# Ledger of designs, part 255: VHH binders against q84jc2

Target 1, 232 residues: q84jc2
Amino acid sequence: MSKMRNLVEEKFLEFYESWVIQLELYLHQLLIAHNNNTMSETELRHLISKLTTHHKAYYTAKWAAIREDVLAFFGSVWLNPLENACSWLTGWKPSMVFRMVDRLRKSRVVLVEAQVKKLEELRVKTKFDEQKIEREMERYQVAMADRKMVELARLGCHVGGESVMVVEAAVRGLSMGLEKMVKAADCVRLKTLKGILDILTPPQCVEFLAAAATFQVQLRRWGNRRHYVTHS

## First folded at step 15 (VHH)

Design nc1 (framework vhh_7z1x_3)
Fold by OpenDDE, second read of step 16:
Structure nc1 (fold): chain B 232 residues (1-232), chain A 125 residues (1-125)
Amino acid sequence: as target 1 above (232 residues)
Amino acid sequence: QVQLVETGGGLVQPGGSLRLSCTASGFTFSDYAMNWVRQAPGKGLEWLSGISWSGGSTSYADSVKGRFTISRDNAKNTLYLQMNSLQPDDTAVYFCAKDSPDEVQAIWEEGYDYWGQGTQVTVSS
């Protein structure tokens, strides 16, 4: 059944496609910077700033879209099944990026002890934050099942215009809760990203961002090879 | 307006104890997780501990684990940090910080959407 895309989905799909294209361009620049040791610190910081701005733009757009329809992001039509399967509350799992950092450490990136310590602290915090959100989500789901869902189910059995309105209102209420959860998750993502970037040196940031972007792009490519997603 | 006011800091000898308090106002305190962070001179912001909205879940940085205890009283809109076995390296300004910023910009600029003026903790013989 061809899921009829709503307006929010269509708009965000267009946005995301453009955003990914730009990410690929930035990835190319990051890779060049990483391979070229001649770039000044100022230049590297500028590049990092471009990437961070790019990521901030994504969440700004996402949050605007979520206000309209948070449900669109649960089963995002702009993502392939693999990308969706790897999603935690509509995005990447914050704790996952530490694996990337670990990989960097195994690579030629030398982290000083102070950095390692800070990263570990951040890791612990991130995990804690994830768990908090998960618990809240669980609570939310349980609460939904108790009263609201029963009410919705009851209303669904009644054929009438008034019933539809009540159901819609109930769904809106549920959506607001979901929006809160998604935003909370995104906050953890942003904090984690910022935290990592604050700990790393500019060259290390470039490498990290390159790795992250590569992973994102490759995940999309791998997913598309298995499942063709028709966009637009 | 959201306000966080930290108190309880001071001078203490190594091995001593302090209890910090943070009084919150301007928002529903019980709806948010809270954190303690600190900043030592010349160092960046360090996360120390977090507590869930209900107080049912807590987390600690390795640097303070076993020595510090975070707690809260939602009826009093107050966050606490019991600090035991204080060391000179614990000398810093301690801040109470709200868990999640509401805006992307706030996250990127401050890390936390709201925090207090801080309270100075000095551990010295």
Scores: ipSAE 0.203, ipTM 0.611, lowest interface PAE 1.5, mean pLDDT 87
Fold by ESMFold2-Fast, scan of step 15:
Structure nc1 (fold): chain B 232 residues (1-232), chain A 125 residues (1-125)
Amino acid sequence: as target 1 above (232 residues)
Amino acid sequence: QVQLVETGGGLVQPGGSLRLSCTASGFTFSDYAMNWVRQAPGKGLEWLSGISWSGGSTSYADSVKGRFTISRDNAKNTLYLQMNSLQPDDTAVYFCAKDSPDEVQAIWEEGYDYWGQGTQVTVSS
């Protein structure tokens, strides 16, 4: 009934808690920058650089963790149930960030027509890459009902050294397939994020990053208010 | 600007052989490990083989071990894949890919352009 934590889960839980605390500190700086129209472009670019470095650090840590145990990211212990419910293939759904971009169209810092066109082109490409990954996940799910998996389930009824080894090898193979799909999804996330930031001006980047961080932080707070469960 | 161009694909009978080539430009080829990956119709990407910057070490996926041989010519900025005993299941688009010391930073800067445009291999009778 209770969820046990392995070493990968414990290590990433510690990392993620620190990472979120730092994200909240950066969010505070982003909100100050957004509300202070006197900051230089150099100062804004420096802040944007801190945020991009912070997000890249997340994926560096995540990819190291999934090499050891990708399944830790499907039902993550460092995420509350609401955060887990909002996840798509272990993270944010790439196309959803364009909803944050749409907020900029109604802001003081308006998008010019060239930016709108580039963002729409990026949105279409992102959705295409996203659908490609979804088809790979569908293939993975049907493979779980394949003849080989049915055979392995039958072998699992004969608990013993050789049967255990065969089942473990097959599970490791399936985990490698999941790792590749998670990395593919994260590549789309990284490329989508960079694409948006390359199209936007520094003030627009600050507003976009502030909106994204605000949503992430608030989603965590909403879920945590509902779930105050202490693991003994 | 990283550019990778694969050639050597085509139609081959079961049991046949093909040699794929990948010509690299836009980076110092001899500083990076290189890989071969493939994508069969309607399937995900499958890593096949890797080779170190010097050519001193190689690795292979179980599905191709003993049948495929990876090699490189650093003087020509070219990566090779010798494919023997080809099976219908080897039908796929084959890509070469540049390794990176920081995978996340590499994807951030270069994106999927890490891989070439691919070369089609079809194994049928």
Scores: ipSAE 0.280, ipTM 0.696, lowest interface PAE 2.3, mean pLDDT 82

Design nc10 (framework vhh_7z1x_3)
Fold by ESMFold2-Fast, scan of step 15:
Order: structure tokens, then sequence, then C-alpha cells
Structure nc10 (fold): chain B 232 residues (1-232), chain A 124 residues (1-124)
């Protein structure tokens, strides 16, 4: 009769499993492109576009889901515990992708001075945007304990139609605040990804996207294998 | 300096159609992604659709997918929204918004500039 599972969690789990399978297929194509110098610039741009579209599809689905239940994204059922432990505001921490960019600088990939300068400017801006969101989250958490919320919590101890409705309205307001912060964090993620891709050449974009996808796929595999890993 | 001017709004019957236009000036229109957003009476901003700098990529909110079509004419510095099968719930002020980048941004905080808006009223 009663449904035991959250419908938003079930639907997003199905979406995410399919999304990751497609990411692994794109990763295979990125690795082939990286190791094959015969691909044209047009072919490389087409592959980069597929990855960009794939990431946008994730955020489109995520934003639709958080409109229904943002709390499903805090401690997500579709992520293993290792993936959840590595999350910052329901996703990857934007500044961490610059570690993958730093790997490009230390590889045999030639980054010109203008690119290095633009990447450093983007890194500084990304960190600033990150800190702004962290301060907003801190303010949100402090507001949870303000006088108004304490009074609403007291009202919730009395079982009555009016007090129950007032508490439910307050909880909905809190969820809307979290939704806004998650979307703000996701916007920093998208701006950071776009900024990096705009600075890099198509071959450099392929190498960067391959590194990012490799890390995401391997982190998932490491977390999923923790019950099956043996030491030789 | 940057200016966006929306036109084409008005009163329409349920099931009707309208075509909105947004004329841009003060920036290189063809370098930036453009968006349509709306604000219904008593509600917040809702992103509806985005189009990349070249017109090669488009995206739509689920509420308008299949009914609305975004397009652009870079030679005329003009953004369009073709709205079909209009419903009373589509009643809102419609704004065009310039992204900070050439790719689609789906959140209002990413928009560099907003137009003044055009009113769409769907009623019998």
Amino acid sequence: as target 1 above (232 residues)
Amino acid sequence: QVQLVETGGGLVQPGGSLRLSCTASGFTFSDYAMNWVRQAPGKGLEWLSGISWSGGSTSYADSVKGRFTISRDNAKNTLYLQMNSLQPDDTAVYFCAKSEYGEIDMWSEDYDYWGQGTQVTVSS
C-alpha cells in the first residue's frame, strides 16, 4: 500500500546509472582520440561537444530532481559512500579540477604563456566564488538556530492542524534555501568547466576531459569494490 | 551600454501562439549565449530556454519542451521565442538574458544583463 522508497531517489538512481555508463563510453572515445593523432579538429570538437552536452544533461536532470526533493542530494543513494565522502555541496569541488589542469602543465602538452595566465585567473575567480558559497552555507546553518526557527520547533511539539501546517511551511522554506545554494554551486561548476574548455585547444580539451572522466569512473569503482578488494 | 529590448507580448487565448523578439545592443551578440526567463505573478524567476552563441545548441525547461522554440539571428542581433499551445499558467513577464559566456547557462545568477521584459497574458 504505502511506498517505502522515495520516488525522486528511484528515478535519479536510474538516470545516474545510465549517465555513468554513457560517461564510460565517452571516456573510451576520449582515450582513443588522445592516443590517435589522425583525428581532425572538427572530429575533436564534435567529441568535446558530446561531453559538454552530457554534463549539461546531468545538471538539467539534477535541477529538475532537486526542485522536487533537494534533500535526496545530501547523502545520495545513487552514490557509494566514498563518492559521498568526496562531495562538496552535492557535487565535485570546482577548484579541484585545476589539479587536473596542473597535470597538463607538467606533461609534454604545450601550454602557451597566455593560456597559463588565463587558467590562473580562472583558478583565482573559481576559489573566490567557492568561498562566497561557503559563507552563504555558514549563514544558512546559523539561521537554522535563530529565534524564529526555535519558536517554530516549540510549536511542532503540539499536535494540531494549524501548528503542523506552519512547521511544514517552514521546512519547505528551508528546502528552497538549500536548492538555491546547490544551484549556485552547480553554476560555479559549469562556469569553471566552460572556462577551462574555452582556454584549451581541442587536443588539450580531450586530455583534460579524459583525466576528469577517468578520475570520476575510478572513484566509483574503488568505492564499489571495497568489499571485494584483496591484497596480493 | 548593454541593452536588451523584448517585444511581441500581449493577450492571447488558451491554445494560441505568440512570437517574442529580443533586440540586443552594446555588445557582440554572436559571442554570447542567450536565454529566455519568465516571472509569473507572485512567483520567482523561471528559466525557460537557452541557445548557444552560434545557435548550434538549444535547451528547454520541461514545462515548455515541445511547445516553445528558441532561435537567434546573429546578423540582426535578435533572439526569438516561438510559443505554441499557450496555457493560462504561461501568463508572466518574459525577459531575455545575456549569459557571461558563449555556452548556455541555466541559472539566473550566471546572467550578465537582463532586459526590461514583455508581458504575456493567456486568458479567455
Scores: ipSAE 0.000, ipTM 0.162, lowest interface PAE 12.3, mean pLDDT 81

Design nc11 (framework vhh_7z1x_3)
Fold by ESMFold2-Fast, scan of step 15:
Structure nc11 (fold): chain B 232 residues (1-232), chain A 126 residues (1-126)
Amino acid sequence: as target 1 above (232 residues)
Amino acid sequence: QVQLVETGGGLVQPGGSLRLSCTASGFTFSDYAMNWVRQAPGKGLEWLSGISWSGGSTSYADSVKGRFTISRDNAKNTLYLQMNSLQPDDTAVYFCAKGYSDEIDLWTEEYGYDYWGQGTQVTVSS
């Protein structure tokens, strides 16, 4: 537990709290826009742009933080236990957003055949990308349990200066592997989000983003309520 | 003030090779993903390649994969593009671009870049 690790966690906690508050404000704007038939396409596109910029800001801050301490994102202190339990490689599982897309099939603004086809193609690609990352994670975990790493763990209990440097180099290598994997997962998230928004019309984008933001906000509230119930 | 300066362009024959360089200043080079983009005469901008802050991850457009190699030297604040097996349709102005974050696959190729260099001309002809 280093002081630098504590500072990274404190800085990201402060960032995340502000980011979630702003997400809730954008959610309110999305819900108003969704229920308002008078909003122009230009106004809807501007609102969608605010949300995409907001998500970009999250990943910009996240990648700066994981460069310093990737392990802070595995069991994050700024997330409640329910949010942490629902994490797939430090964030939402990309294929989950297609459940929000499925709501659009039941909405008043129905998807046309061409959109349904493109969304299904994107869903298949997203699942393939997820599976590839899951295989990489499995290989990473197997490599960590390799004979050499087991021997390194034994040495860690008895090490002097030179041995300590070897152990530290190995641990740094493991952290860099996790950072690469987290960034790969985040790239799939961003490509999936962009792909959906490129296929949908502005009113459908607003409905999709409202559904996604509602789920994220409600998941946080559900997890927090469980915590308060145990202390009430 | 962010500045990106591309060099290394010129005239080469088909099948030839060139190495482009981009020198960065005004920001912490090692904190950002970097990109190469080109614009051929009468055509739009085409993203070619990106490299992560550490150099550990690279990505390529299908049109250049296997022929071009992106690399960086963080100690020198310099980005490189090694171009092999050049073809006449590789003729373009080549630009260096700073990404919005430390990874190419983010919004940089799809929603634009923070800063662009002035470009360097590559001409492939006999």
Scores: ipSAE 0.000, ipTM 0.132, lowest interface PAE 13.4, mean pLDDT 79

Design nc12 (framework vhh_7z1x_3)
Fold by ESMFold2-Fast, scan of step 15:
Structure nc12 (fold): chain B 232 residues (1-232), chain A 123 residues (1-123)
Amino acid sequence: as target 1 above (232 residues)
Amino acid sequence: QVQLVETGGGLVQPGGSLRLSCTASGFTFSDYAMNWVRQAPGKGLEWLSGISWSGGSTSYADSVKGRFTISRDNAKNTLYLQMNSLQPDDTAVYFCAKDYEVDIWGEDEYDYWGQGTQVTVSS
């Protein structure tokens, strides 16, 4: 299949590779902080701030890139097949982070009643926002099968200035719809992440962020593994 | 210049109905989710309902679920709230609000709303 990449794919690949390397370095710092009970609240808040700034940088770069070519984020060349298979609307599924919080809570994180209540309220809101986006995506996919869109796709097989321009305008319209949907999904991700961090104490934030970063790094490593078969 | 203008309020008896409208100008209406919020005398702002930019998804506060219906007409840059089975506790000034778009760490804030429209439920 084609190995050609467009400029948006090349630029974001370079960005993402460096972004992941920095995430692994921050994960190392989070794990050290988790094992060091002498670290002050100010020091923990500073580390949490580094992680939030790092995630802000990702979404800043992503939104710039999707404005140029949103389709690059559906089956991204900077992600391995396992990472791509686990994506929900070009990223992590917001409600899945509550499963990580629940797992961590049972083993290590002691939450007070007020935190449990706020997390449950946030979980319900997140699931609701997620369902709204899923309905919009379903409507978008149904609209793609519209007879008029099928006819425009067929017209695109013919040459001519007028027909070429009409097809190009239709493709731009489709891309704008996907861009709005991806940004809506990212907004739910960011509101969910911020909501969790606002509810948790600094030590609990460090545990949560360490769990999230560990999962992201391990998923990438699992997908990048080569399968070796030994024959005797 | 972003402008939102609410209309359709008035006096209605308990159990009655009203339809509120909000006309938007100064921005691409179809690019933004829209909300209805209200403020009763001496109380804070209460979120009631939200609708996605396409109109394909809607959400409601438990206090109004089943009684109120939010809708939009993107061709007319207009947001609607159909209010049925009105109760005295629904008495408030009703505002439409443009959803917050881009501060990736921003709070759940609404960018703009107009002067509002007064709804009074009394017999």
Scores: ipSAE 0.005, ipTM 0.199, lowest interface PAE 10.1, mean pLDDT 80

Design nc13 (framework vhh_7z1x_3)
Fold by OpenDDE, second read of step 16:
Structure nc13 (fold): chain B 232 residues (1-232), chain A 126 residues (1-126)
Amino acid sequence: as target 1 above (232 residues)
Amino acid sequence: QVQLVETGGGLVQPGGSLRLSCTASGFTFSDYAMNWVRQAPGKGLEWLSGISWSGGSTSYADSVKGRFTISRDNAKNTLYLQMNSLQPDDTAVYFCAKEFYSGDEVEMIWSEYDYWGQGTQVTVSS
């Protein structure tokens, strides 16, 4: 069954479409900056700041939306099936970005030993944080089958006003838990991104951000080509 | 409300040692990774070390690696930093910083300022 769109989904869909368009514009600028070694450090830092601001805007909007309906982000209608399939707790998996960094290392980007070491430390930390969240999710999922779920199941056999209230309360409780998990995951994403950017030089940051943005944009394009049905 | 209280700072001779403590309250300490950061006069905030929620994973900045050791006691809600072989350039205010697994403000996440303690002064001087 196709998920019926609600107000939160519609609003976020509109936001996301605009956000992606802007991302593509920034990607273009990043690519120009990368290919044109004439930009000053100040200019590069400014460009990086634009991108970081852009990402902050996304999560600001996301967190506002999940307060209203976190479930909208599980099976996001603004993403194609491929994007959704590649999602970890409603977004990109934090540890994935290190693959981008690895790619940079294999390219023309020369990382000094100190950077390599810091990146590795960050990688380990990120992985650990992911595992922590996964354990929490597991605990949450197991807990869902507890009293609340039993009550829901019981009430499913009865129609009445009181039953509806109880179900709604139960769903709210579940949603709150999910919201916490999503925010936790987002925090790891944001910290990972910031960590990487703090380790890299401005030119390296530009290249990294370009790679990341390219991947995101291409994933969306690939998914759209394969799946003719848009959720919009 | 999250509270972090750093202690253990002081004046020490070069080559000396100090052990900093950070007592946490207002949250489930064992659920969060913790960090030590410092700020020297006229300098920006510098990350020094981090430890996972369980203590099973630690990380260090190059500037302190081999000299500083981070640890934690979750039963006591306390974070530690053992500082050995202290140098004059280690002079700074040291802060305990909590990592985030919950819905912190996005702006705060991107901020370089993510500690809640008052800090403890460490002065290394002959």
Scores: ipSAE 0.032, ipTM 0.413, lowest interface PAE 3.6, mean pLDDT 85
Fold by ESMFold2-Fast, scan of step 15:
Structure nc13 (fold): chain B 232 residues (1-232), chain A 126 residues (1-126)
Amino acid sequence: as target 1 above (232 residues)
Amino acid sequence: QVQLVETGGGLVQPGGSLRLSCTASGFTFSDYAMNWVRQAPGKGLEWLSGISWSGGSTSYADSVKGRFTISRDNAKNTLYLQMNSLQPDDTAVYFCAKEFYSGDEVEMIWSEYDYWGQGTQVTVSS
């Protein structure tokens, strides 16, 4: 059985499958906690801590993987095509998380005015941070195209084969720039998630995390069950 | 509660120098290692330098080694970063952070709201 995946892709696929299974187990606990008003604040905070630790573990593993092969995260083999279509810079779009926050406005646990103001401030900052990253990616893509064109021109003018080292140096430079951009996007994700959790009460955190996990799990299930119509 | 206040940023020309300060409160400053990190516009956090609780050991990222010097004054609960030979790529918001390791990059970002101040802006432009 031959596979064209590299070692980084295979290792992260194994990690991600395990990580999603654990997310589904945590989602089950979140839904029980949300539907059961008997849990103490201490118990809710403990559950929230499990979820935050789980998400931090994802970014720790991701950052280790992108140091080895950041391109594995563009068109990821561990994500189905629907999940990939919904990705923004190798992950969820930070501003989209506020759609889960909007769900809290219709919930039994209603936001107070002070929380609404803080969430709006965070939403605005998150959107500005997203736009900054989009501008940086645009600049990176322009610079990348210019560097590639120069390198291709140099390679094309020589009759002898260029050394593997020259090609590897160019690819490494491009990958390092892309890694920096992906980390910048993940920083916005982490700050947005932490900011929301700091603003919300423990019951609201549970409801928010349940909504986010439900969306992530359902998106994966929908994409895995749907089959593409073959072009006739 | 842990509080950190960064000052000393500003506009500087390439090749110029700046000294950043970070005043700490809410914890026993002399018991903890301290770090400097930065975030360029639209980019992730980059660890720059660390200093032990006593000031006896320092470490630096390759990007700033030889140009930046970290120091501390435990009597004043203050951390410093002397920045020399500044380059346009040094343009960023600079933060001080209480004890962490380079492998804890995710924890550094996560704890920004708890342990890092609002930062101080450094702009290197001709």
Scores: ipSAE 0.180, ipTM 0.615, lowest interface PAE 3.6, mean pLDDT 81

Design nc14 (framework vhh_7z1x_3)
Fold by ESMFold2-Fast, scan of step 15:
Structure nc14 (fold): chain B 232 residues (1-232), chain A 125 residues (1-125)
Amino acid sequence: as target 1 above (232 residues)
Amino acid sequence: QVQLVETGGGLVQPGGSLRLSCTASGFTFSDYAMNWVRQAPGKGLEWLSGISWSGGSTSYADSVKGRFTISRDNAKNTLYLQMNSLQPDDTAVYFCAKDWIADVLEGSPSEYDYWGQGTQVTVSS
């Protein structure tokens, strides 16, 4: 089982590095589309579809990996310390994307009143779902201090004791709970992303996706800059 | 590649029951929420029910709540809709639809990645 955890980390590291390289290529295409203003609606929709498919591919790979080892996603080896410090339940905090949406109000492709209303309704819904997950996470954390867990921890302090199997069962239960929580958080992320893209026009979608990808790529570069002495 | 095949429709009398099945292929079934949608003659699409990736969360439209039960068998890549106390107004083509997310959130926008061909349900005396 522990050897498989190392393999899960190695496989996802390889996947993630390739996924980020492709994201940077899509970001380049988004910036060209945004700056040129000559692309047809069909061409813009095709580009938006490529980004949507790319994000879906990430969550498909992530959910396969967390079935094998959810703990790999808490303090991930494929993320630098800055990216890990900015993570909320193994990914971006859903409500943060509305900061990027707020910047669209100052763009040349201005939001109409009906879009502003729908985005605010989505923001409120996203915050509500986020708070629900945070309450569930707090309950999982409190469960670590439960009387049964304290008793198991006491047993686990015995050197070479027969407690190993009982502790292993408890850890498996906690991992299953974390997997459920991570998938719930990812669902809020995907619903929020889809909701925003459904409300925005294709040019606004391109600008939003460019802003989101820029932030993700720059956060990675800023964190990697801290490790300038390491050439790997 | 992605395929959804609905079966189990037919003619039934008012007050009767039917069980619909949807067999999925071409994707990892257990990673996605699944939905049942219907279209009555001359009317638009009506969402009926959704079930999360694990089966741990379900949601129902008010029109079918208490009468219909959604379930899934991830080992068989199959989605089910148990329909009880059928009414003439339940006459429609019933579609299985793959969500692009894993969970069911009430009141959230929903546009599905893929739709099946549908199965006809006719409730008449």
Scores: ipSAE 0.000, ipTM 0.211, lowest interface PAE 12.4, mean pLDDT 81

Design nc15 (framework vhh_7z1x_3)
Fold by ESMFold2-Fast, scan of step 15:
Structure nc15 (fold): chain B 232 residues (1-232), chain A 125 residues (1-125)
Amino acid sequence: as target 1 above (232 residues)
Amino acid sequence: QVQLVETGGGLVQPGGSLRLSCTASGFTFSDYAMNWVRQAPGKGLEWLSGISWSGGSTSYADSVKGRFTISRDNAKNTLYLQMNSLQPDDTAVYFCAKGSPEEWIAQVEEGYDYWGQGTQVTVSS
C-alpha cells in the first residue's frame, strides 16, 4: 500500500505504545492495592490521581495529533483490528464504563443506595450526551453525501488550479468538522470518567479503574494474538 | 499456565550491585508488560519498576529511581533488574510479575496471582 502511515501516525504510535505500557504498570499497582486491603485512603487517592493524570495525558496528546490529522484516528495504525472494531468515534463508548460499574455491585466493595442513584442519573446523562454526538455524526454524513460535496469531488478529477483549491478547502472543512466531533466525544468520555470517580469511594475507584484498565489491556492482547505475527 | 522463575539474589554489602533475572514460560512473553516488585520482612508488597512488552518504555518507583534499571530480552523470554548502590532497606524477596492478567473479570475479584517464587536479596555487612 502507498503510504501506510504518515508522520502524525508514526509519532502517535510511539506515544500510544508507551502510554499503554504505563497503563499496564498502573493496572498492576491497582490489582495489588485491591487485593492487599492494607493501603490507607491517602495512598489509594494518590494511585487514583496517577490514573486520572495518565488519562488526561492521553487526551492532551490525542487532541494535538487530531489537529494535524484527525483521519489518523479513524482506523488507527497503533490499534489492532479488534481494538478498531470496538471503537466508537475514535475511542471507547462512554456508556460502556457503566458495565464496569455494574461489576462493583457483585464485588466485596458494596455500593450504597445514594451512590446507585447518582450513578443511574449519570448513566442517563451520558446516554443523552452520546445521542447528541450521534445526531451530529448523522448530520455530518448527510452533508458529505449532498450534491455540493459530490460536485466538489467531481472537480477533483479535473486538472486546474482553481478547482484543486476549491476541493482542498472543502476537504479541510470536513476535517475540521470531524476534529470538533471527536473532541466533543472525548469531552463526554472525560466527563463520564470524572463523574464516576467523584461518586465512588477510593477502594471502589481502585476496583473500577482496575476493571477498566484490564478490559483495555486484555482487548489489545486478544487482538494482537489473533494474528500471531512477530516482527523484530 | 503462567510460570515465572526469579534468580540472581544473594548477600551483598551496602553500595554493592546485583542483577536479577526472571525467566518466563507458559505465555507469549513479548506480548506483555513486566514488573518487578518486592516484599521486605513483615511489610507489604512494593512495586519497583515496569517495562513495556517492546522494552521501549520504563517506569520506576521513587525509592529506586536512578539506582535500578529494568530491561528485557524478548528472544530469551527474560526480564532483568540491574540493582546498583544497594542499601540495607533494599533487603527483600524480589518478584517479577506479568503486567496484565488473562481474564479481566477474574482479575478484579481474585487478585493478581502471576508472581514467581521470588529471589532473596540481603544487603548487610
Scores: ipSAE 0.000, ipTM 0.104, lowest interface PAE 19.3, mean pLDDT 78

